# Designs tried in a protein design chat: VHH binders against PH domain leucine-rich repeat-containing protein phosphatase 2 (PHLPP2). Part 2

Target 1, 249 residues: PH domain leucine-rich repeat-containing protein phosphatase 2 (PHLPP2), of Homo sapiens (Human) (q6zvd8r785to1033)
Amino acid sequence: SHGLAEMAGQRNKLCVSALAMDSFAEGVGAVYGMFDGDRNEELPRLLQCTMADVLLEEVQQSTNDTVFMANTFLVSHRKLGMAGQKLGSSALLCYIRPDTADPASSFSLTVANVGTCQAVLCRGGKPVPLSKVFSLEQDPEEAQRVKDQKAIITEDNKVNGVTCCTRMLGCTYLYPWILPKPHISSTPLTIQDELLILGNKALWEHLSYTEAVNAVRHVQDPLAAAKKLCTLAQSYGCQDNVGAMVVYL

## First folded at step 4 (VHH; framework vhh_gefurulimab)

Design s15 (from g11 with A108Y)
Fold by ESMFold2-Fast, scan of step 4:
Formats: sequence, C-alpha cells, structure tokens
Structure s15 (fold): chain B 249 residues (1-249), chain A 124 residues (1-124)
Amino acid sequence: as target 1 above (249 residues)
Amino acid sequence: EVQLVESGGGLVKPGGSLRLSCAASGFTFSSYDAAWFRQAPGKEREFVSAIRSGGSTTYADSVKGRFTISRDNAKNSLYLQMNSLRAEDTAVYYCAADEYRLSYGTFYESYDYWGQGTLVTVSS
C-alpha cells in the first residue's frame, strides 16, 4: 500500500504529479512514480497519464531492466511532442515485479530517474538511496559531460543560464546538454525491506535520508507518513512545491 | 574528458564516395555502442547507422546497401563509408556514443556523447 502527499508551498501552482498502481501488468507487478516540472504543471500531468502505459508496452518487448526502463523514458520523452521543446520535467519511476531468477518467492525493484526526484529504500531501518541527482553541483561526472559537449556553464551553475539540472524529459532545445536518459538501479527485495520513499527536490533538500526514514518507519498509515514528510519539510522552511510518497513493502 | 571529433566531410558529386571518421577520447570506447546521425537544414536529426560494442550493425532504410559503419577499438575510432551519394544525403553528420546498449539505438536522445559534426554536401 501507499500514501501520497503534495503541497504547493508559496507557489501558485502545483507542478508535482505522482503515479501509483499497486496492481500493474494484469496484477504481475506494481509501479510508482513522481514528476516535477519546477515551473510548469503541463509535463508532470502528461507524464502521470502516459508513462505507465509506455512501461507496460516496453516490458512486453524486453525482460532486461536497463533496456525496458531506458526505452520507457525515451519513448515518454518523444511523446511530449511540442510541449517538450522548451518545458522539462524530472521523472522517477519505481517498478516492482517477480524476480526473474526466483519468480515464485521473491520480487525485484527497478528504479529509474532523470532530474532531481529520488527514491530511498528502508532496508533494516537504514536508508538505501536508489536514484541519482542530476545537477551540475552534485554530479561531477555530469558536469564534465556537459562541459565536454561545449555547453556554457554560468556562474550560478546553470547550463546556458537556464537550469542546473542535467537530465530531464523534454527540454529538447538544450539537447545534447540535457539528456532524457535515466539512471537505472535494480535490487532484489528482501524481508528486511520495509518501505520505499519517493520525494521531489524540495523534500530531499530539507530532509536527510536518515531523517526521512526515521520519521516514517513506525507510522502505520502510509498517507499519514507521506503528510508527515511534507510537513517536516515545510517546518524547516520549504516554500516550494513538495511531494512525498511512502510505499509499504 | 570525453570528446568525439568528426572528420572527412566535404563536397562530392552525386554517385561519389566519402569516408567519415570519428576519433573518441576520454573514455573506454570499446565498451560503448556508437552511431552516426545526420541533420539537413530545416529537418530533425535522423538516424543513419549504429554499431554495438560487440560489432552488430543497424542501418536506416534510406542508406542500407550504400553506407557501411565500422569501428577500430585499438584506435578509438568510428567510421562511415558512404557510397553512391545522393543530393538528399547532404547534411551535417554527427558521431554519437552510448553506454546503455539499448534495444533500439535509433533514437538520437539515447546517446550521451556527441561530436560537433562534419558537413557533407552532395551537389553537381
């Protein structure tokens, strides 16, 4: 089961959208996602409505986690059409399905993201980050890739003065500096895996992974857990859109 | 510091041939899939050909039988042999490299690293 909370903060619009399907692919799996358009609501909402359908098609074409997930992001990016030319969105997708090596008794989790939304797994009370933050300041490999492709990085750490984010769906006018290719991580799920937290940039800027896990680990209601994370972020001064989802495993 | 540098472009008459080269540096080229894309004025960047790290190749229908992609991992180089050139082959040709080994390497947005391009003009 899952709980989702979203708060606009001081912003006039909510540019964060989420996806949750506890039953996916005819009951074989589950999918959860979070999308953050920063200043636009259009792309997050479009991705919320389309990305699960793209994943469903791609898992039927390949059993390779890297292949079907990367293709899901690339096809979703192309489906944005004209809206994706100047607008961009962070995208995070978490897919749980039977483990190919032992489908009768175990499950695997595949997490893929572009942008700054992150998934954190609680394994035996400890946070296990499963996403990569694609920003010039936090990712030296991405900063070097962008520089190697001859982008202008301004003094405020933005690509051509526009964004500090180095991977997003959409934002086609800044290609090949801003890429739609996700970081992909897969892990077998164990009995020690208690919950999964999905959060946007604003959540993770205000809460450490350990603090987020500790705040929700003993909360029985997933919705109350998600609301608690958003309220903590606001209490620490967050004025941006904040989104949190808690999935109990 | 990852770099891809294309060379070999130029002016050729219809029916002529050109060989494009791409020099890779700053990464383990032999582990990457590589491709050629092209962009004509006023058109979207389109797929031309790809070669996997394992050597298997894919071609766009418009160039199949006329173009041959190859690689030399010892020299960190990618090549495109272009034969029977047509006016519609006129474009800036780009070299690209990809670590993910995707099922379909035909989407330009799947590639992480790009060269600056080399111009090919086919005219009489």
Scores: ipSAE 0.180, ipTM 0.605, lowest interface PAE 4.9, mean pLDDT 86

Design s16 (from g11 with A108F)
Fold by ESMFold2-Fast, scan of step 4:
Structure s16 (fold): chain B 249 residues (1-249), chain A 124 residues (1-124)
Amino acid sequence: as target 1 above (249 residues)
Amino acid sequence: EVQLVESGGGLVKPGGSLRLSCAASGFTFSSYDAAWFRQAPGKEREFVSAIRSGGSTTYADSVKGRFTISRDNAKNSLYLQMNSLRAEDTAVYYCAADEYRLSYGTFFESYDYWGQGTLVTVSS
């Protein structure tokens, strides 16, 4: 079960979209996702409508989680077409499937992201972050890769003055500095795994991982849990789009 | 530091041959997929050929049967043998390396590391 909450804040548009499928590929698994276009609503909505179908196709072609998830992001990037030339979007996918070693009694979780949306697992009351934030300030390896490719980095730490984010779907006019290649992490799920939190940049700028987990760990209703996270971010001064999803495991 | 350095470009007449080389350093080349891309003036970067770490190869339809990609892991090198060259093959040729072994290695935006390019001109 899951709950989703989204708030526009001071902006006229909601540029955050999400997807949730508690059963996928005729009951073979579950998929959850979040997309953040920052200043555009077009790409998040397109990805919300297409990305699960791309994942379904790619899992038919490979059992390797790195391969099918990376290909899901790459194909989704190409499907953006002309809109993807100048617009970009963060994208986060979480895929829960039966564990290949013991499908009758255990499950595995694969998390993949580009951009600034993050998934955090609550394992025994402790946050386990499963995503990577691709930015010039928070990722020294990405900053060096971008500099080695001779990008113009402005004094506000943006690639060609446009964005501090070094990976996203779309934004093809800034290739090869901005790449659609995701960070991918997989973990077997255990009895200690209580819930999964998906959040956009605005959520994680205002709440620590520990604070987010503590805020929702004992909330029974997943929609109430998601709303609580968004309200907490707003109470801390968030004026941007904020999105949160809570999945009970 | 990770580097890819192309060489072997030049001026050649239609029907001629050239062999491009790419020297890799700063990483375990044998574990990476590698590819050649090209870019003609005023056009987007185009896939030419790719070779997986395991040795399997893929070619663009426009070069299939004329070009051969190969690698020498002991020398950390990638090669492109170009035969039966045409005026339309005129471009800057780029060497690329990819850590992920992707099904869609024909998309240039999937590659993390790039060389500076070597110019190939096919003209009389």
Scores: ipSAE 0.085, ipTM 0.559, lowest interface PAE 6.2, mean pLDDT 85

Design s18 (from g11 with A108S)
Fold by ESMFold2-Fast, scan of step 4:
Formats: structure tokens, C-alpha cells, sequence
Structure s18 (fold): chain B 249 residues (1-249), chain A 124 residues (1-124)
């Protein structure tokens, strides 16, 4: 079960989209996603409509979670076509399926992202971040990779003055500096795992992981939980698009 | 820390040969897939050849039978032997390596690690 809340804030349009399928791959799995185009709504909507279908195809080609998830992002990037030339989007996918090592008693969660959307797992009341934020400020290895590929990093920490984000789907005019290749993390799910929170950049700029988990841990309704996260972000001064999804495990 | 450094480019006449080398450092090269890509003036970066960590090779149709990719894991090196060179082979040649063994190894965006490139000019 899941709940999703999205708010435009002070902006005139909503450039965040999400997907949620509590039943996926013939009912044996579940997939959740969030996409943030920052200033464009086109790419998030395209990814919302296509990425689950791409994932379904790729899980049939490989059982290796890093392979099928990386391929899902690369194929989705390619399928953007001309729209992906100048526009970019953050993308986050969370895939839950029976653990092949112990399918009778456990599930596995695989989380993959490019950009600034993040998934955080509540395990025994504590936040377990499962995503990586690809930015010049937070990732010295990404900063060095971009410099090695001859990009100019401007004084405001942007690649050629355009974006601080070093990985996105689309944005092909900034290749090879901005890549569609995701961070991928997998974890077996335990009885201590209570819920999963997906949020965009604006959510995580305003709420710490601990605060987000504590805000929703004892809320029974996933939709009420997601709305609570968005209103907390707004109460702390968020004026941008904010999206939050809460998945009860 | 992770570096790929190409060498061996230069000026050669049509029908000639060149051998490109790529030196890898800062990672366990033997477990990575590796590839050569090229970019001609005014064109997009195109796939040339790839070699998986297990040794299987793939070639673009335009170079098949003329170019040979190989690797030496003991030396952390990737090679491209280029024979029967044509004017249309003129390009900057890039070495690339990938930590995931992806199905789409012909896609340039599949690769995280790239060298600086080495220029190959084929002219009379």
C-alpha cells in the first residue's frame, strides 16, 4: 500500500511525476518511482508512462539487479529521443520482488536513481538512505570525473553553467559530462522494515531523513503520511515543487 | 584515481596501419568491460569495438575485418590494431571502461570511465 502527495508550491506548474504499481511482473513484485524535471513537465510524464514497461522487459533478460536496473535507465534514456536532447529529469525506481536466495520468507528491494530524487527505508525506526545524490558539491568523485572529461565547472558549481547535477535521464547536449547511469543499491527486506519514503529534491532539502521517518512512522494512512511530508516541507519554507510517496511494507 | 590514457594515434596514409593502446589505472581492469569509440569532426561519438572481461568481442560493421580489439589484464591495457585504414577512419579515438557488464555495451552512455582521446588522421 502506498500514498502519494504532490504540491506545486509557488511555481506555476508541477514538474514532478510518480508511478506506483503494488502488483508488478505478473503479481510477484511491486515498483515505485519518482521523476523530477525541475523546470520541465514533459520528461517526468514520459518516464512515468514508460519506465515500468522497460523494467518489465529488462528483468526478463537478466536476474542481476545491477544489470537489469542499469539497462532500464539506459534504455529509458534512449527512448526519450529528441525530447531528451535539451531537457533532463531526475529518476528514481524502487523494485520489490521475492529474494531468489530465500523466496519463501524474504523479499529484496532494489533502488536506482539518477539526479536528486531519493528513497529512504525505515528499518526499526531508523532511516536507511538507499540513493545517491549526484551533485558537484556533494560528490568529489563525480566532480573529478566531469573535470577529467574537460567540462568547465563554473563558480556556482555548475557543469558549463547549466546544472549542478552530474547524472540525469536526457540532457544529451551535455554528454559526456552528464550521464544516465544510475546508482544502484539492493537490500534484503526484514521484519524490521516498516516503510519506504520516496521524495524529490525539495523534500530532502527541507526534511532530514530522521525527521521524515519520525513524521510518518506512526501515521496509519499512507496518503495522510505523504501529505504530512509535503506540508512539513512547505511549513519550513519550501516554495518549489515537492513530491513525497510513502510505501508501507 | 580511475584513469584511462590512450596513445598510438598519428598521421597515416590510406591503407596503412596503427596500433592504439589504452593504459588503465586506479581500478581492477580485468573485471571491467572495455571499448573503443571514435568521434570524427562534426559527427557524434560512434561505437568501434568492445571486449568483455571474459574476452568476447564485438565490432561495428564499418571496421569488422580491419580492426582487432584485444586486452592484456596483466598490463592493465586495452589495444586496437587498425589495418587497411581509410580516410573515413579519421577521428579522435576514445578508450572506455564499464564496471557493469551491460547488454548495451555499444551505447556510449553505458560507460562511466573515459580517456582523453588520441587523434588518428588518415590522409594522403
Amino acid sequence: as target 1 above (249 residues)
Amino acid sequence: EVQLVESGGGLVKPGGSLRLSCAASGFTFSSYDAAWFRQAPGKEREFVSAIRSGGSTTYADSVKGRFTISRDNAKNSLYLQMNSLRAEDTAVYYCAADEYRLSYGTFSESYDYWGQGTLVTVSS
Scores: ipSAE 0.157, ipTM 0.610, lowest interface PAE 5.6, mean pLDDT 86

Design s19 (from g11 with Y100W)
Fold by ESMFold2-Fast, scan of step 4:
Structure s19 (fold): chain B 249 residues (1-249), chain A 124 residues (1-124)
Amino acid sequence: as target 1 above (249 residues)
Amino acid sequence: EVQLVESGGGLVKPGGSLRLSCAASGFTFSSYDAAWFRQAPGKEREFVSAIRSGGSTTYADSVKGRFTISRDNAKNSLYLQMNSLRAEDTAVYYCAADEWRLSYGTFAESYDYWGQGTLVTVSS
């Protein structure tokens, strides 16, 4: 089961969208996602409505998690069309399915992201981050890639003064500096795996992974857990859109 | 430090030939899919040709029968032999490489590693 909470903060737009399907691929798996357009609500809403259908098609063409996830992001990026030329969005997908090595008794989790939304797994009470934050300051490899492509890096660590984020869906006018290819991570799920937290940039700027896990670990209602995370971020001074999803495993 | 460096571009008359080279360094090139893309002024990067790590090739309809892509893994090099060149082939040609071997190898955004480009001008 899952719970989702989204708050606009001091902004007059909610540019965060999410998807949650506890039953996916004819009941064989589950899909959860979060999208953050920062200043636009158009791309997150479009991705919320389309990415699960793209994933369903791609998992039928390949069993390789890197291949079907990367293809899902690339096709979704292309489907944005003209809206994707000037607008961009963070995108995070979490796919839970039976483990191909032991489908009767075990499951695997695949997490893919571009941008600043992150998934954190609670394993035995400890946070296990499964996403990569694609930013000039936090990712030396991405910073070097962008510099090698001759981008202007401003003093505030932004590509052409626009964004610190080096990977997003859309934003094609900044290609090849901003790419739609995701970070992909897979892990077998164990009995120690209690829950999964999806959060946008604003959530993770205000809560440490440990704080987030501790805040929700013993909350029975997933919706109450998600609301608690958003409220906690706002209590720490968050004025931007904040989104949190808690999935009980 | 992943690098792709193109060479071999230049001015050629219609009907002429050019051979482009791309030197790869900083990664195990033999494991990667590689491709050539081109970009004319004011246009998006257009797929030209791709070669899988296993040697299978794909060509855009506009160049099929005229261009030949090849690779030399021992030299970490990718090549594009261009024959029967036309004015519409005028563009900056880019070498690209990808480790994931994705289904959409004709999409520019499938490739993380790119060269600086080499200019090919076809004019009389």
Scores: ipSAE 0.150, ipTM 0.597, lowest interface PAE 5.0, mean pLDDT 86

Design s20 (from g11 with Y100F)
Fold by ESMFold2-Fast, scan of step 4:
Structure s20 (fold): chain B 249 residues (1-249), chain A 124 residues (1-124)
Amino acid sequence: as target 1 above (249 residues)
Amino acid sequence: EVQLVESGGGLVKPGGSLRLSCAASGFTFSSYDAAWFRQAPGKEREFVSAIRSGGSTTYADSVKGRFTISRDNAKNSLYLQMNSLRAEDTAVYYCAADEFRLSYGTFAESYDYWGQGTLVTVSS
């Protein structure tokens, strides 16, 4: 089960979208996702409507988590068409399915992202971050890749003054500096795994991983848990769009 | 540090041949898929040829039968043998590599690592 909360903050647009399918791939798996367009609502909404269908097709073509997830992001990027030329979006997908090594008794979680949305797993009360933040400030390897391709990095740490994110879906006019290739991680789920938190940039800028886990760990209602995270971010001064999803495992 | 460096470009007459090389460093090249792309003046970067870590190859229809891609994992190198060159083959040629084995290796956006390019001019 899951709960989702989204707030516009001081902004008059909500540029965060999410998807949640507790039953996926013939009812065997589950998919959760979050998308953040920063200042556009068009791409998050498109990705919300399309990415699960793309994933469903790609898992039929390959059992390798790296292959089907990377292909899901690449195909989704292409499907944005003209809208993807100038607009971009962070994208995060979490896929839970029977573990191929032990499908009768265990599940695995695969997390893939571009941009700044992150998934954090609560394992025995402790946060386990499963995503990579693709920003010029936090990723020196990505900053070097962008510099090697002769991009101008402005004083506010943006590629050609446009975005601090080094990977997104869309933003095709900034290729090859901004790439749609995701970070992918997989972990077998254990009895110690209690819940999964998906959050956008604004959530993770205001709440530490430990604080987020502690805030929701003993909340019975997933929707109340998600709302609590957004309210905490606002109480700490968040004025941007904030999105949080809590998935009970 | 992942690095790809192309060499072998130059001026050649129509019908001539040229061999491009790409030297890879900073990673285990043998486990990566690799490709050649080209960009002609005023045009988008287009697919030329790809070779997977396992050795299987793919070619754009425009170069099939004329170009041959190959790799030497012991030398961490990728090659493109270009035969029967035409004026329309004039472009900057780029080497690309990626550690993911993707079904869409003909898409430029599938590759995370790129060289700086080497100019091939077919004229006169």
Scores: ipSAE 0.000, ipTM 0.464, lowest interface PAE 10.6, mean pLDDT 86

Design s21 (from g11 with R101P)
Fold by ESMFold2-Fast, scan of step 4:
Structure s21 (fold): chain B 249 residues (1-249), chain A 124 residues (1-124)
Amino acid sequence: as target 1 above (249 residues)
Amino acid sequence: EVQLVESGGGLVKPGGSLRLSCAASGFTFSSYDAAWFRQAPGKEREFVSAIRSGGSTTYADSVKGRFTISRDNAKNSLYLQMNSLRAEDTAVYYCAADEYPLSYGTFAESYDYWGQGTLVTVSS
């Protein structure tokens, strides 16, 4: 029960990829993800094909949400090899598993991201953002970290004139300014949790969290819900790649 | 403001010893894992040694038995005692700190904070 929509807009290629597994690790949980390379399609495609397998390895070595998610991102970053030297990608993973405190009747959601893809939970009709946007403009702590490491911040708020994004998988030539370490958040799922929306930068620049939730809350078909979000973003003037995934809980 | 400042680098003859220091400020050092990495000219940063907040240590095979990592949480300081130095130990040595416990403390890219480095030259 998920729907995914991806649209190129005015661009000549699609640099957004996604993954969705309604059952994962032999029924241990479900995993959903979204990747945005901005100007490249190579890294999003590699991450789409590899990150779920990396997560499967890491959840077998640790039950700690912070540990297995951080390790998943770091190992995935390393596996990019030479492709990750100059190219970078936003990455978002959402993992739903039985809650260790009450596995028979409750689940927990862990969300991890680098870059600008975000997951938003609909809880009782209200949006609950679960991701952090790693950009020089929106994150004063990240801006200070980058400045402390002696990067040149150009007039258009880019690190060495290349990117405004302070965390990505890949982009190794800009280390230690651009880091692959994710923001991680976990929340127990309740009966009030209706759906989860994954979206890239373009989606969240055009739709407020409340608009996105309201647009899909009463749509029965997950694919129709995802398409509606992308079409709404385009109606508001989005000309970039836009991706949306809606997961019914 | 998070800062790591290395000191103690210099020129040493093969077989000599050197002690590097790293002064940490702007964060709760005692809660962080810390490490030394080095970078020789034209090469990538390689792992040297790490010490966890709990005191357990790890060493690269190339330095095991010759280098000793230690920390002084009261002084917010990290140290690397280098003995029996070799020409191949010539590099800029970097202090690094990691905010939460990870399995991959030997990966440079897992560390949040870095110093500017201190040059160690083993020559003649």
Scores: ipSAE 0.216, ipTM 0.605, lowest interface PAE 4.3, mean pLDDT 86

Design s23 (from g11 with R101T)
Fold by ESMFold2-Fast, scan of step 4:
Structure s23 (fold): chain B 249 residues (1-249), chain A 124 residues (1-124)
Amino acid sequence: as target 1 above (249 residues)
Amino acid sequence: EVQLVESGGGLVKPGGSLRLSCAASGFTFSSYDAAWFRQAPGKEREFVSAIRSGGSTTYADSVKGRFTISRDNAKNSLYLQMNSLRAEDTAVYYCAADEYTLSYGTFAESYDYWGQGTLVTVSS
């Protein structure tokens, strides 16, 4: 089961969208996602409506997690069409399915992201981050890749003054500096895996991974858990859009 | 530091030939997929040809039979032999490489590393 909370903070609009399907691919798996457009709500909403269908098609073409996840992001990026030329969005997908090495008795979690949304797994009470943050400040290798392609990084750590994210879906006018190719991580699920937290940039800027896990670990209701995370972020001074999803495993 | 440096571009008459080269450094080129893309004035980058680390090749329909992609892993180099050139082949040609391109090696977005490009002008 899952719970989702999204709050605009002091912003005039909500530019965070989420996807949750506890039953996916004819009941074979589950998919969860979060999308953050920062200043636009158009791309997050579009991705929320389309990305699960793309994933469904790609998992039928390959059982390799790197292949079907990367293809899902690349196809979704291309399907944005004209909307993706100027606008961009962070995108995070979490896919739970039977483990290919042991499909009768275990499940695997595959997490893929571009941008700054992150998934954190609670394993035996400990946070296990499964995403990469594609920001100039937090990823020196991505910063170097962008510099090698002759982009100007401004004093506020933005590519040509536009965005701090080095990978996004859309944003094709900043190609080849901003790319849609995701970070992909897979892990077999164990009996110690209690829950999964999806959060946007604002959530993870205000809560440590340990704080987030501890805040929700003993909350019975997934919706109450997600709301608690958003409220904690706001109590710590968050004024931006904040999104949190808690998935009980 | 990963670098790709193209060379071999220039002015050529229709029906002529050119050989483009791309020198790779800062990574294990032999393990990477590589490709040529081109961009004509006012257009987005379009796929020309790709070669996987294992040697399999793919060509755009517009260049199939006229262009040949090849690699020399010992020299960390990628090549594009261009024959029977047409005015429509006029573009800046870019070398691209990535550790894997999956099923979508014809997508520019599949490649993390790019060269600065070399201009090919086909004009009478």
Scores: ipSAE 0.158, ipTM 0.592, lowest interface PAE 5.4, mean pLDDT 86

Design s25 (from g11 with L102V)
Fold by ESMFold2-Fast, scan of step 4:
Structure s25 (fold): chain B 249 residues (1-249), chain A 124 residues (1-124)
Amino acid sequence: as target 1 above (249 residues)
Amino acid sequence: EVQLVESGGGLVKPGGSLRLSCAASGFTFSSYDAAWFRQAPGKEREFVSAIRSGGSTTYADSVKGRFTISRDNAKNSLYLQMNSLRAEDTAVYYCAADEYRVSYGTFAESYDYWGQGTLVTVSS
């Protein structure tokens, strides 16, 4: 089961969208996602409506997690069409399926992201971050790759003064500096795995991974858990769009 | 640091041949898929050819039968043999590398690492 909460904060527009399917691919698995357009709601909404269908097609073509997830992001990026030329969005997908090594009794979690939305797993009460934050400030390797491609990084840590994110879906006018290729991680799920938290940039700027896990670990209602995370971020001074999803495993 | 460096570009007459090279450093090239793309002035980067880590190759229709892609993993190098060159082959040629084995190797967006490019001019 899952719970989702979204708050606009001081902004008059909600540019965060999410998807959740506790039963996916004819009951074979589950998929959860979060999308953050920062200043646009168009791309997050479009990705919310299309990305699970793309994933369903790609998992039928390959059992390799890096292949089907990378392809899901590339096809979704292309499907944005003209809107994707000027606008961009962070995208996070979490896919739970039977483990290929032991499908009758175990599951695997694959997490893929571009941008700044992150998934954090609670394993035995401890946070296990499964996403990479693609920003010039937090990723020196990405910053160097962008510099090697001859981009100008301004004093406020933006690529050509436009964005601090080095990977997003859309923003095709900033290719090859901004790429749609995701970070992908997979982990077998165990009985120690209690829950999964999906959050956007604003959530993770205000809550540490440990604080987020501790805040929800003993909350029985997933919706109450997700609302608690958003309220806690707001109490710490967050005035931006905040999105949180809690998935009980 | 991951680096790709192209060489071998130059001026050639129509019907002539050129061999481009790309030297890879800072990573295990043998496990990467690699490709050549080209960009003419005022146009987007166009797919030319790709070679998988396993050796399978793909070619754009416009160069099929004239160009041959190859790799030498012991030398961390990628090559493009260009024969029967035409004026419309004039472009800056870029090599690219990708650590994932993706179905869409013809998509420029699939590639994380790019060289600086080498100019090929086909003119009489």
Scores: ipSAE 0.214, ipTM 0.637, lowest interface PAE 5.4, mean pLDDT 86

Design s26 (from g11 with L102I)
Fold by ESMFold2-Fast, scan of step 4:
Structure s26 (fold): chain B 249 residues (1-249), chain A 124 residues (1-124)
Amino acid sequence: as target 1 above (249 residues)
Amino acid sequence: EVQLVESGGGLVKPGGSLRLSCAASGFTFSSYDAAWFRQAPGKEREFVSAIRSGGSTTYADSVKGRFTISRDNAKNSLYLQMNSLRAEDTAVYYCAADEYRISYGTFAESYDYWGQGTLVTVSS
């Protein structure tokens, strides 16, 4: 099961949206996601309503994790249409399905993201980060790619003064500097895998992975766990939108 | 690390031919899907042709029958043979590559690596 908590903080809009389907693809798997538009609520809400349907279609076309996840993000990006020309959104999807090597007794987790939302797995009490943060300050490879494409990087580390994020859905006017292609990782799930935490940029700026895992590991109610993470972020001074989801495995 | 360098652009008359080359370095090119895109003055970047790591090809309707994409994995190179050139083919041509076998190879957004472009002008 899962629990989700979202708080607007000091901002007048909640630009974070999430999806959670404990039963997906005719009951075969589960999907969880989080979207953060930073300054806009339109793209996160649109992605929340459309992205699971895109994933359902793509998993029917391919069993390859990198193929169906990459296609899910690219098709979702295209479906944004005019709204995606100037607006952008971080997007994170976590898909749990029977392991193709042993579908009767094991499961695999595939995590895909653009932007700054991250999924962290608790494996034997230890955090296992499964996402890549696409920002000029935290990703030297992405910073170099953007520089090689001759983008104007302003003194506040933003592409053309707009965003420090190097990958997101939408923002097509900043192509080819900002790309919709996700980082994708897959891992077989083991008996040591206790829970999965999805969080937006604001959550992970205020809580270390270890702090987040320790805060929720022994909380039995998933909703109470998610609320605890948001409350801790606020207690540490977070004033932005914060979103947290806890999935018990 | 990863670099794609285009060459072969230039000025040609309508009806002429031109061969573009793209040299890949810093990665195992033979495992990558590759494509050519172009951007005409005042227009958005558009798909021209793609070739999978396995050799299958796709062409935009506007160039089908006139252009041929090919690759030489031993030389880490991608080529575009352009025949029967028209004024409408005038554009900066870009080489692109991607390590995933993505279904939507006609989408520019599916490619992670890009060259700087080479100008092709078709004019009398």
Scores: ipSAE 0.000, ipTM 0.441, lowest interface PAE 11.0, mean pLDDT 85

Design s27 (from g11 with L102F)
Fold by ESMFold2-Fast, scan of step 4:
Structure s27 (fold): chain B 249 residues (1-249), chain A 124 residues (1-124)
Amino acid sequence: as target 1 above (249 residues)
Amino acid sequence: EVQLVESGGGLVKPGGSLRLSCAASGFTFSSYDAAWFRQAPGKEREFVSAIRSGGSTTYADSVKGRFTISRDNAKNSLYLQMNSLRAEDTAVYYCAADEYRFSYGTFAESYDYWGQGTLVTVSS
């Protein structure tokens, strides 16, 4: 089961969207996602409506987690068409399925992201971050990659003065500096794995991983858990769009 | 650390030939898929040709039969033999490499590693 909460804060619009399908690929698995357009609501909503369908097609063409998830992001990026030329979005997908090595008795979790949305797993009460934050401030490897491609990095740490984010879906006018290629991690799920938290940039700027896990670990209602995370972020000064999803495993 | 360096570009007359080279360093090239892309001024990078780590090749329709991609893993090098060149082949040619072996190796977005390009001008 899952719970989702989204709050606009001081912003006029909500530029965060999410998807949750507890039954995916005709009951074989589950998929959860979060999308953050920062200043646009168009791409997050489009990705919310399309990305699960793309994943469904790609899992039928490959059993390799890295291959089908990377292809899902690339095809979704391409499907944005004209809307993706000037606009961009963070995207996070979490896919839970029977483990290919032992499908009768175990499950695996594959997490893929571009941008700044992150998934954090609670394993025995401890946070296990499963995503990479693609920003010039936090990723020296990405900063070097864009410098090698002759990008102008302004003093406020933005690529050509536009965005601090080095990987996004869309934003094709900044290619090859901004890439749609995701970070992908796969983990077997164990009896110690209690829940999964999906959050956007604003959530993780205001709550530590440990604080987020502790806030929701003993909350039985997934919606109450997600709302608690958003209100905690706001109580700590968050004025931006904030989104949180809690998935009980 | 990872570097791709193109060479062999230049000015050539219509109907002429050029051979482009790409030198890879800082990674195990033999395990990577590799490709050539090109970009004319004001346009997006377009796919030219790809070669898988296993040796299978793919070509864009516009170059099929005229261009040949090849690799030499012992030399960590990628090549593009270009024959019967046309004015519309004028572009900066880029070498690219990808570890993941994506189904969509014709998409520029599939590739993490890029060279800085070599200019090919086809004119009289």
Scores: ipSAE 0.138, ipTM 0.587, lowest interface PAE 5.5, mean pLDDT 86

